# Ledger of designs, part 22: VH-VL binders against Mitochondrial Rho GTPase 3 (MIRO3)

Target 1, 175 residues: Mitochondrial Rho GTPase 3 (MIRO3), of Arabidopsis thaliana (Mouse-ear cress) (q9ma88r425to599)
Amino acid sequence: RKVVQCFVFGPKNAGKSALLNQFIGRSYDDDSNNNNGSTDEHYAVNMVKEPGVISDTDKTLVLKEVRIKDDGFMLSKEALAACDVAIFIYDSSDEYSWNRAVDMLAEVATIAKDSGYVFPCLMVAAKTDLDPFPVAIQESTRVTQDIGIDAPIPISSKLGDVSNLFRKILTAAEN
Below, E stands for the ipSAE of ESMFold2; O stands for the ipSAE of OpenDDE; V2 stands for 0.75 times the mean of E and O plus 0.25 times the DockQ between their complexes.

## First folded at step 17 (VH-VL; framework fv_pimurutamab)

Design q2 (from k5 with heavy chain S53K, light chain S28D; at its last look DockQ between E and O 0.58; V2 from the best seeds 0.72)
Fold by OpenDDE, look of step 17:
Structure q2 (fold): chain C 175 residues (1-175), chain A 116 residues (1-116), chain B 107 residues (1-107)
Amino acid sequence: as target 1 above (175 residues)
Amino acid sequence: EVQLVESGGGLVQPGGSLRLSCAASGFTFSSHYVHWVRQAPGKGLEWLGVIYKGGSTDYGNEFTSRFTISRDNAKNSLYLQMNSLRAEDTAVYYCARRYDYGFDYWGQGTMVTVSS
Amino acid sequence: EIVLTQSPATLSLSPGERATLSCRASQDIRRYIHWYQQKPGQAPRLLIKRASQSISGIPARFSGSGSGTDFTLTISSLEPEDFAVYYCQQYYNWPYTFGGGTKVEIK
């Protein structure tokens, strides 16, 4: 399989848009600037290349941002059928952002289970340049362990530190 | 209305054991971190430990070997098992709900007296 | 563990006066600190979140400030019901710790 569909979930100001922009080589832009309340889906498509790997093995990654209103999260079962991997991005410096991301994970997992869909889920800790406090980091690790997923992947779009995320997304989709 | 009600306190001899309970109502218990905090008579507040939604626990260093926190989500109940009790364990014991990293709701506490 | 030192231990004031309570941390905890009020025979009540964030239902005369190691709880004008013990609590690192408390008493 050469094309992987990654659904990107997360609360407002978590850095979803910034991540998508970075993926397609656009300049850094915080998603806080795009808070228009729109439910429109945004997507970014690019190839993920690995050093030392033959080009014909390169995979195409599609990042599809799922926008959610503050008053509720609605995702159709049919739409979720196309998901190969789901990432839940949050502002690692914001307790509310973390809590919302975990809630979203739980909801998506429930919908997937009820629908018979199986795909890996990854947590993404964004804005690590703001230096999250120890309890938050430790709790995030413990929580992900309890629910059987990998520890959150730290990134900083501001610092351009997203080097391993896309590869990890593809790896997760292959497992 | 959110409510926490502690029970199980009483008089116990040194070296004895006691199990406290906290009954939760008015909210989704399984969706919250819950903590134990105690207060000796005329003294300040002391954090004992926490239990995560998934059942993981963390304790104050002084309590790890003697105290055990558990929960039963089906019964909306929090527990504190205390072993090898000492006179210095005499205190009011509170269960508290954590929301947005703050203890926003507390029980009224249950008194534990350790004395010969 | 992080040690929180509250001062003064006792603050004697009259109704209508301004109360200033201090909490000092043994290390930088940014703003990861809460304030609680406890009246005699009652459980603590969450008063201020994250150093300065207000809580619904708490009177506006209560405010918090500070960051790093030095934090302040201010009561702009004391009401009779404000005479109580106040605690600061950090959640920056495990274990959670409380300050020793400041008792605000009537002069």
Scores: ipSAE 0.842, ipTM 0.941, lowest interface PAE 0.5, mean pLDDT 92
Fold by ESMFold2, look of step 17:
Structure q2 (fold): chain C 175 residues (1-175), chain A 116 residues (1-116), chain B 107 residues (1-107)
Amino acid sequence: as target 1 above (175 residues)
Amino acid sequence: EVQLVESGGGLVQPGGSLRLSCAASGFTFSSHYVHWVRQAPGKGLEWLGVIYKGGSTDYGNEFTSRFTISRDNAKNSLYLQMNSLRAEDTAVYYCARRYDYGFDYWGQGTMVTVSS
Amino acid sequence: EIVLTQSPATLSLSPGERATLSCRASQDIRRYIHWYQQKPGQAPRLLIKRASQSISGIPARFSGSGSGTDFTLTISSLEPEDFAVYYCQQYYNWPYTFGGGTKVEIK
């Protein structure tokens, strides 16, 4: 697959927009007509090159931020048909952020199953340089094991290597 | 309004078993953690355990062999199965809703007395 | 297991006085501590979260401070309804633990 559509879920202030900004190739509004509605889509598009691999394996990764209201998603069941992989970003220092991300994953997984869509789901622990602690880490590890997904992927801009996340997204999409 | 109501307490002999219930209302139960905490008469608070959203559990050190936490989201209920009860298990048992890794709402508690 | 030691065990004061309650952790727990108030015959009430953060509906006279191993709850001017037992609770690592409590009573 040459173009990978990654849907980015997560509560407000978890770091969704910051992730898209770090992935800058082009950041533009997907809606090109005069749409004065409340729905607004935020995209980032770039090519991802694998270290040590030359040219022929370049892939276009599209990160689509899913907007959220306090009481639901702004995403139709039909829009999920385009999803190749879903990621759920949370603030690793914030219980509400963690708790909400787990609920979002469960909701999306249910909608996908009921609609016949199949795509991998990944948890992403953002802001790990903002003082994560053993209770939060142990809980997230156990919950992801119980659900049957990989442990959360940590990211921090201070660590300087968000490219590992993008490679994991592409790898997950190939399955 | 948020409500947590414990039930199932009472008098039980040492070595006996008892099952406590915690009925929740006024919030989306499936979206929240609720923990068990107890308090022996005249003593401080003691955390018993939690069941995670994925179904696994953690317990305080002395409770893993004798106590089992479960939940039923369809019934908005949390349960504590207590086996091999001892006199030192005499306490008020609370269920408490988690908030910022602490507890913002507590039930009124149910009294368990272990005595021959 | 992280031990929380509260002192003094009993604090005898009059209304209008300032109360200072101590909680010491057996290891560095950063700021991962909460404070609760418990009145006779009632369940605990959350007062202060994460060492120093306010809770909606809790009077401003309650404040918390500290980091690492030493934590303080301060009641700037005691009201009659503040005579109760106060507990600290750490959530840094499993299992959760509580301090032994400080009883604030009328002199």
Scores: ipSAE 0.694, ipTM 0.874, lowest interface PAE 0.7, mean pLDDT 84
ESMFold2 (binder alone), look of step 17: mean pLDDT 90; pTM 0.915

Design q3 (from k5 with heavy chain S53L; at its last look DockQ between E and O 0.53; V2 from the best seeds 0.64)
Fold by ESMFold2, look of step 17:
Order: structure tokens, then sequence, then C-alpha cells
Structure q3 (fold): chain C 175 residues (1-175), chain A 116 residues (1-116), chain B 107 residues (1-107)
């Protein structure tokens, strides 16, 4: 498929908006572009090129930031039907951020199962170059293995890490 | 009110076994880590291990073969199975709720005495 | 494993005095250290998190500082209820380790 819808979950201040800003393309922000007045979604769109792949196999990747409210998500459950891949971004230096991301993954997985939706879920460890420490790395590795998903994908200030994330999102969407 | 209550301590002979329980209340047990920590009389604190939210465990190096941590989310309970007990295992055993990778709430502890 | 060395082992002071407690790590643990207070016959209580961050309900006279290998807990003016044992705990790497404690006692 030429268009991949990736939903971006995660607690406040985990780096969701920063990820979308690093992803080149049209971004929609309720605060800055509410002239249509009918949506509370924030997303970015771009073409992702894979190394060694001919340009006719390039994919359009849509990153949709899911906003947080006190008892859930600012996302209709029907909108989840459009999800091809869910990612759960957390601040790797903050246990609360990690725990919230795990809780969000469990909530989304439950909704998807109850609704018959099937899509891969990825954990994304943000701010790894600010505050890496072995306790968090080993814990996240064990927990992701226990629940049957890949170990968290690290993001740093280096551009290569972000490009690798987008490639892994596309690969996950193909499986 | 967050509470952790340890139980199951007592006098055992060397080589014996004992199962400790930690009853939790006042928080969502299934979404929190709770660790075991012990303190020999008059001595410092020693971390024993953790059970992760996904069910796997990590232990202090010398406890891996003799101690088993488990949890039962339906009963809001954490357990420590101790086998092949030695005199050096004589201690107060605490369960402690994880907060910011440390421990914000502790039980009052249960005493285990390993002696002939 | 990471060794935490607390000094002094015992600190004998009078009420109103300033207490300075040291914790030294065998390798850099950045700021991944917590401090606990333990009164006689009680479980430990979290006092300072992440080297220097306050905990709700802990008096302002308690403060922490340091980064890397050297950390300090300061009690600006001792109160009678502050005579206790104080532990540092690192959470940088498994296994978690605690310092040996500093007993703050009445002179």
Amino acid sequence: as target 1 above (175 residues)
Amino acid sequence: EVQLVESGGGLVQPGGSLRLSCAASGFTFSSHYVHWVRQAPGKGLEWLGVIYLGGSTDYGNEFTSRFTISRDNAKNSLYLQMNSLRAEDTAVYYCARRYDYGFDYWGQGTMVTVSS
Amino acid sequence: EIVLTQSPATLSLSPGERATLSCRASQSIRRYIHWYQQKPGQAPRLLIKRASQSISGIPARFSGSGSGTDFTLTISSLEPEDFAVYYCQQYYNWPYTFGGGTKVEIK
C-alpha cells in the first residue's frame, strides 16, 4: 500500500510533537490552522524513501499525533479503524512516561481486539541521548519481550535514528 | 491510602523454605511495580528483586537460584518464595512500591529468622 | 555492581545544627540516586528523589545535591524527629544498591 497511517500515542512531553516536526511535510495543528473549524487532530505527511529501493516503491507516511485527555485519548474509537501502525513514544529518562506508554498500549490493544482491528504496535524511546541508563533499557527490553512486541526503538538528536524509525514503521505495516 | 502489608515470616531451620506475602491496597496494583527489599538486624538495606509488569523477573545476583517472586493481580498480592534458607537470610523483609525507580511506600516488614 | 559508600557512619549533633551526609558511588550514576530516612522500628521513607528533587510532605529543611559520583544530603537545622538513619540508593544499573547508612544521633 502507498499510504501508511501511523498513529502516534504517548504521554504529554514525551516527544510526539517533536517527532512530527522532524518529519517533513504538511502538519496540521488545531491552534495554528483552525480555519476549517472541525478537527482536533495533529498530523504530518511525507514520502519516505528506503535505501536500495526504487522510487516507485516509496511510501507516503502519515503520522497522526493522538492528543491526551484525563481519562483517555482525544481520538474517536472509530478513527482507529484507519490505523496501519501504532507507535507509543515515551521519555526514556522518566518512569512515569514509560508506565503511561505501557498503559496506553494496553488500552489501545484492548480496543483493537474488541473491535476486530489488527495492526502492529511499536514502542519508541525518546530522548535517549539526554538520559540513557541501564535500568530503563533492561526493564523496557524485558517488558516488551513479555508482551510480544519488539524492544523500544531509540530516538536521539541524530538524524539517522529518526530515519530508521520511519523505515521500521513501514516494515511493520507490511507484516 | 496506599498500604503494603507483609506476612508469612517466622522461625525456620537452615535448608528450609518459607513463602512471604505482600498485600497491597489503595492503588492500582496491576499497573505498579512492587519490589522485595530486606534488612538484616542492625544492618543496611538489600534489594532482592522485582517482577516486571509483563511477568518476567530480575533478582539480586545471589538470589536468582533460591528465591522466586510472583504476583497475583486478582488478589492484589506479591509473593516471595524462599528456598534453601541460610542463617544469612535472617532479616526483616519489606515489599516496596516503585516510584520514579525508587520506593515511595513500604510495608512494615515481616521478620524471618533462620536458625537451628 | 555499584557500591555506594556513605560517610560518616555516625553523625552526632545537637538540635538546631546543620547535618551534612555524604554518599559516594563507585562509578558515575549521573543523578540516579534517592535518599531515604529510617526511624527506629519503622520502614524507610522516601526523602529526596533524583539527587535533589523534593517529595511532597517532606520538610523543606531537607535538601540534596550532587551528580556523577558524589552526593550530599543536607538537613539545614536538625529537629528532634530528624534523628534517624539515612540511606542513599542508586537506580542507575541493576541490581539496585543502597549505601550502608549514616546514623544521625543526638550528641
Scores: ipSAE 0.585, ipTM 0.825, lowest interface PAE 1.3, mean pLDDT 84
Fold by OpenDDE, look of step 17:
Structure q3 (fold): chain C 175 residues (1-175), chain A 116 residues (1-116), chain B 107 residues (1-107)
Amino acid sequence: as target 1 above (175 residues)
Amino acid sequence: EVQLVESGGGLVQPGGSLRLSCAASGFTFSSHYVHWVRQAPGKGLEWLGVIYLGGSTDYGNEFTSRFTISRDNAKNSLYLQMNSLRAEDTAVYYCARRYDYGFDYWGQGTMVTVSS
Amino acid sequence: EIVLTQSPATLSLSPGERATLSCRASQSIRRYIHWYQQKPGQAPRLLIKRASQSISGIPARFSGSGSGTDFTLTISSLEPEDFAVYYCQQYYNWPYTFGGGTKVEIK
């Protein structure tokens, strides 16, 4: 399969929109600037290529931002069936962002389990250019160990530090 | 109603061991981080450690080698195993539920006295 | 570990007076601090979370302020039931730590 669908979960101001913009080569833009309460789904589609390598095995990655209300998910169980890999992005400097991301992970995992869906999950620690919340860093190690997923992937959209995230997403989907 | 009830406290000799229990009710125990905090007589509060949802733990530096926190979600119970007890371990021991990194519910505590 | 220093150790006031309690951190902890009240023979009770956020069921006369290293708990007008020991607690970094407490006693 040459197309991988990645669902992007995360609280407001976690950097979801910025990530999608970077994926398609647009300028950095934090989703904090676009909090109009829209329930519209956002997509970003691009081919993930290995630097310096031309290959016909390049895969297309679709990032689908999942928007949720404060009171729950807007995503249906049926819609989750299309998910090949899920990422949970949070502001690494904000305790609320971390807490919400963990809650989302737990909820999505529960829905997937109840529905018989199996897909890998990745946590993404965004905004590493800011001062981190140290307890969240330590907790993230414990939480990811407990649930059997990899440690969070650190990124900074502001600094343009997202180099290996998309490849890691594809690798996860292939395993 | 959310309730935490500590038990297992008592008198123990130096070098002895003691296992405290905390029984939780009125909430989904398995969905909460829970902590142990103690208070020596006439003194302040001291954090001992935390247990995560999946069973992993973190401790204060002074307690890692002697204290062990565990949980049984099926029994809605939290435990604190204390070994090599010292006189300075004399205190009221509280279990507490974490919410937004704060302790929103506490037990009434159980008294542990370490004395010859 | 992060050290929290509370001052004064004891505050003697009369009912109706304003109480101002201080908590200083050994390093910046942003707003990652809670306040607790403890009455004799009782477990602590959460009063204020994240430096200034109100807790449901807590009287409005309790308020918190501060950021970085200096934090304040204020009781606008002391009621007889407010005479107790107050603790600050940081959750910026492991291990969690508490201040030494401030005892608010009746003058």
Scores: ipSAE 0.764, ipTM 0.891, lowest interface PAE 0.7, mean pLDDT 92
ESMFold2 (binder alone), look of step 17: mean pLDDT 91; pTM 0.921

Design q5 (from k5 with heavy chain S53R, light chain S28D R50K; at its last look DockQ between E and O 0.74; V2 from the best seeds 0.74)
Fold by ESMFold2, look of step 17:
Structure q5 (fold): chain C 175 residues (1-175), chain A 116 residues (1-116), chain B 107 residues (1-107)
Amino acid sequence: as target 1 above (175 residues)
Amino acid sequence: EVQLVESGGGLVQPGGSLRLSCAASGFTFSSHYVHWVRQAPGKGLEWLGVIYRGGSTDYGNEFTSRFTISRDNAKNSLYLQMNSLRAEDTAVYYCARRYDYGFDYWGQGTMVTVSS
Amino acid sequence: EIVLTQSPATLSLSPGERATLSCRASQDIRRYIHWYQQKPGQAPRLLIKKASQSISGIPARFSGSGSGTDFTLTISSLEPEDFAVYYCQQYYNWPYTFGGGTKVEIK
């Protein structure tokens, strides 16, 4: 079967662990255990069904949370060879989170270019239930348009229905 | 230490042009926004515009046709090109570093005087 | 464009008195304003963020309150160094706008 490996980047407390837990069917309150003093690499694996197809064509999606540290992230450039899609999650209510995610995208894009790897990159706006405001929305729209990627995909920390995100990840990986 | 230094101000006749520079140091310039803000003598603060991380811009309504913001990350510099200057453009021009969508560090400003 | 109206334009007080400065927005901007202090010949200084949040290095006598359209900056006991002009700034929607300022001057 086809396995899509999605690397999940983003600053601390952006919602990476909450996304992985939603993917496997758990829920969280307004915060994440990820902020209790450690970031660990972990995976979430599930099957995602494509509309209008027989179940024996299901795709396996692997979400790999990339560990974070003060000056970057804990991933060798060789490990990036396995990446089919990179997503960059940020807290949509927090300017630092947004800017850090853009920095990470720039770093990963440089490493990928230097290593000869080609994979799509997506921005994910987490915590949209905290009422992002027009300045933040317009800024992220303009920045993503300027750099040639899709506008950030919104997800909520409280009212999780993230199936649209997983569909977009799979679509990006196939093109 | 964070520093922002404006330059390029001076006396200009109405209808003239002027280019202001803002030199940044003490922080990672490419990872931050820096905006232009001005203050006419004895008056309040007026936001001029921003250049986004991806290169597009937004301006205050009165400035979209006459002012252009650009940045050069290799030189840690922000620029303001001002054309078709008018007497009401006489002001101190600041560059200001963004923090929580506001401004935590400001330069000392450069004075632009538009007069016959 | 969102208009911010500050009042009073001038507030004449003595050291030790309480100062109360008003900023009113032309529409609901939730809590998306900042306050700045500007002393003569200096650039503005960020004083209060997001209506009421403190800034490291700013004395505790400065506090902010309000939401929606009505916002207040309070200086609980004026010090000589607090005689300055104070500005509110909204960041809810583009373009950014500032209020006209309140000058706090010594009586």
Scores: ipSAE 0.697, ipTM 0.878, lowest interface PAE 0.8, mean pLDDT 85
Fold by OpenDDE, look of step 17:
Structure q5 (fold): chain C 175 residues (1-175), chain A 116 residues (1-116), chain B 107 residues (1-107)
Amino acid sequence: as target 1 above (175 residues)
Amino acid sequence: EVQLVESGGGLVQPGGSLRLSCAASGFTFSSHYVHWVRQAPGKGLEWLGVIYRGGSTDYGNEFTSRFTISRDNAKNSLYLQMNSLRAEDTAVYYCARRYDYGFDYWGQGTMVTVSS
Amino acid sequence: EIVLTQSPATLSLSPGERATLSCRASQDIRRYIHWYQQKPGQAPRLLIKKASQSISGIPARFSGSGSGTDFTLTISSLEPEDFAVYYCQQYYNWPYTFGGGTKVEIK
């Protein structure tokens, strides 16, 4: 498969929009500016290439932002069928953001299971420029271990530090 | 209303064991980190340990070998198993809910007295 | 472990006076510290979050400040109900630790 569908989940102000913008080569923009309460889905499409390697195996990655209202998911079970990999992005400096992301993961996993869908899930720790503290990092690692997924991937859209995330997303989708 | 209620305290001899319980209500217990904190008479607060949503635990170094924290989410209950009790373990034991990294709700505490 | 040192151990003041309580950490903990109030025979009550963040239901006369290693809890004008023991608590690293407490008593 040359096209991978990645569903992007996360609470408000987690950096979803900023991530999508970076993926398509746009300048850094805080997703707080796009918090207009819209239920519109946003997506970004780009090819993921390895530096210095010209390969016919380059894959197209589609990042689809899933907006969730406080009262629940707007995502239908049918829509989830298209998901090859799900990422759950959160503000690494905000416990509420982390907890919400974990709750979202649990809910999506439940829906997927009930629907017979199987796809990998990744946690993404955003805004690492805000200096996450040791307990938060250790807890996030322990929690992800408990639920059987990889430790959160740290990124900073502000610092432009997203170099490995897209490759990891593709790798996860291939496994 | 959020409520935590400790029970199980009492008088025990040195070397004995005791199991404390904390009954939670008024919130989604399974979604919270919950902690044990104790306070010796006339002394300050001492953190004992935490249990994660999924059951993982962390302890103060001095308690790892003697104390065990567990939870039953179906019963909205937190437990503290204490073994090889010493006189210095005499204290009021609190269970506390953590939210936004703070202990925002506490139980009333249960008194444990270790004495011959 | 991170050691929190509170000073003074006892603070004797009169109603209406300003109270300034200190908490010093043995290392840089950024702002990852809370303040609690405890009255006799009661469980502690969360008073200030993350060094300076206010909590709903707590009177505005309570405020926190500081970062790194030095933190301060201030009561702008003491009310009779404010005479209690105050604890700082760090959550920067395991294990969690509390300060020794400051007792605010009536002069």
Scores: ipSAE 0.830, ipTM 0.930, lowest interface PAE 0.5, mean pLDDT 92
ESMFold2 (binder alone), look of step 17: mean pLDDT 90; pTM 0.911
ESMFold2, look of step 18: ipSAE 0.668; ipTM 0.862
ESMFold2 (binder alone), look of step 18: mean pLDDT 90; pTM 0.912
OpenDDE, look of step 18: ipSAE 0.805; ipTM 0.919

Design q6 (from k5 with light chain Y32W R50K; at its last look DockQ between E and O 0.77; V2 from the best seeds 0.69)
Fold by ESMFold2, look of step 17:
Structure q6 (fold): chain C 175 residues (1-175), chain A 116 residues (1-116), chain B 107 residues (1-107)
Amino acid sequence: as target 1 above (175 residues)
Amino acid sequence: EVQLVESGGGLVQPGGSLRLSCAASGFTFSSHYVHWVRQAPGKGLEWLGVIYSGGSTDYGNEFTSRFTISRDNAKNSLYLQMNSLRAEDTAVYYCARRYDYGFDYWGQGTMVTVSS
Amino acid sequence: EIVLTQSPATLSLSPGERATLSCRASQSIRRWIHWYQQKPGQAPRLLIKKASQSISGIPARFSGSGSGTDFTLTISSLEPEDFAVYYCQQYYNWPYTFGGGTKVEIK
């Protein structure tokens, strides 16, 4: 698959926009005249290199930020048809952020099951450079183990080199 | 209103077993963690452990071999199975609802007395 | 495991006086500490979270401070209902631990 659609879930202020902005910085075409979108959706597109693959055969990764509108969760079953992998970002220093991300995972999994869609789900622990306490780390490891998904993938609140996260997303999509 | 009600305490001989129950109401039990904490007479509080929604557990250092925490979301209930009881296990046993990594609601407690 | 040492063990005061209760951790736990009140025959009651954050329904006379290893619960003017045992609890690292308590009693 040449293009991978990654849906990005997570509560407000978890770091979704920062992640997409880091990704956009690599994909932004200065010749582009695209402006004035009035949508409740955000997305970013970039090329991601795979090991042992020539650069002109890189995968295109699309990150689509999923936002909750004022009237609740608005992702349709039809919109999920395009999802190749879902990630759930939370603020690793904030229990409410963690709880909300787990709830969103359960909601998305239910919608996907009811619609017959199968795609991998990843948890992403944002703001790991904000001193997250060991209790929170152990708890998230236990919960992800119980769900049957990998332990949360840590990323910095400043989002330095996140290329490994994007490669992990691509790897998950290859399942 | 949020309620947690412990039951199953009583007098038991050393080496015996008891199963404590914690019945929850007034909140969505399946969306919360509820922990076990005990207090020996005239002593301080001692955290026993927690069970997560999917069944994994964390326990206080000395409780992993004799105590087992379980939950039944359909019955809104948390359980503590205690085996090979010793006199040092004599205590009031509380269940406590997790809030911000602390406990915002506690049951009234159930007394376990281990004596010959 | 992290040891919390509360002092004094007993604090004998009169209504209207200020109470200052100390909790010291065996290592830095930043601000990951809660305070509880327990009256005889009752379950503990959460008073202060995250060292200094107020909780809805708790009187303003209760306040907390501190970071690192040294923490303080202050009751600015004791009321008759405040004579109880107070516990600190750390949640920085497993297992959760509580301090030994400070009994605030009528002088």
Scores: ipSAE 0.485, ipTM 0.763, lowest interface PAE 1.8, mean pLDDT 82
Fold by OpenDDE, look of step 17:
Structure q6 (fold): chain C 175 residues (1-175), chain A 116 residues (1-116), chain B 107 residues (1-107)
Amino acid sequence: as target 1 above (175 residues)
Amino acid sequence: EVQLVESGGGLVQPGGSLRLSCAASGFTFSSHYVHWVRQAPGKGLEWLGVIYSGGSTDYGNEFTSRFTISRDNAKNSLYLQMNSLRAEDTAVYYCARRYDYGFDYWGQGTMVTVSS
Amino acid sequence: EIVLTQSPATLSLSPGERATLSCRASQSIRRWIHWYQQKPGQAPRLLIKKASQSISGIPARFSGSGSGTDFTLTISSLEPEDFAVYYCQQYYNWPYTFGGGTKVEIK
């Protein structure tokens, strides 16, 4: 497979838009600044290349931001069929953001299961520049262990620290 | 309305065991971190431990070997099993709900007295 | 473990006076600290969260400040119902720990 569809979930101010912008080489902007209630889908498409390696087997990654209203997902069950991997981004310094992301994961997992869809899920701990504290980090690790997924991947769009995320997304989709 | 109600306290001899219960209502119990905190008579608050929604637990260092926290989400209940009780374990025991890393709701507590 | 030291142990004041309570941490905990109020015969009540954030239902006369190792709870003008014990609590690292408390009593 040459194209991987990654659905990006997360609460408001989690940094979804910033991630998408960085993926396509644009300056980062937090979704809090751009989300005025729009229902428009937001996409970012780029190739993920291995550093120092020229290969014709490079993968194309599509990041699709999923918009969520306060009363639920705007994503249809049918649309979820296209998902190869789902990431759930949260502000690593905000417990509400974490809890909301976990709730989203549970909901998406339930919908996927009911629909017969199977795809890997990754948690992404954004805004690490805001200095998440030890209890928060340890709890997130324990929670992800309890639900059977990998520990959250730390990133900082502000610091430009997102180098490993896209490769991990592709790896997850291939396994 | 969010409510936590502790029970199971009483008089016990040193070396004895006791199991406390906390009944939760008015919120989605299964999705919350819930903690035990105790307070000896005339003393301050002491954190005992926490249980995660998925069942994982963390304890104060001095309680790991003697105390066990568990939960039954189907019954909206939190438990504290206390073994090898000592006189210094005499205290009011509170269960507390955590929200935004703070204990926003507490039970009224149940008194445990360890005495010969 | 992180040790929280509250001072003074007892604060004697009259209604209408300003109360200033201190909590010092043995190491930096940034802003990851809460304040609780406890009245006699009652469970603690969350008063201030994250060092300085207000909580719905708590009177505006209560405020928190500080970062790192030194934190302060302020009651701008004491009401009769404010005479109680106040605790600080850190959640920066395991295990959670409480301060020893400050008793605000009527002079």
Scores: ipSAE 0.828, ipTM 0.933, lowest interface PAE 0.5, mean pLDDT 92
ESMFold2 (binder alone), look of step 17: mean pLDDT 91; pTM 0.915

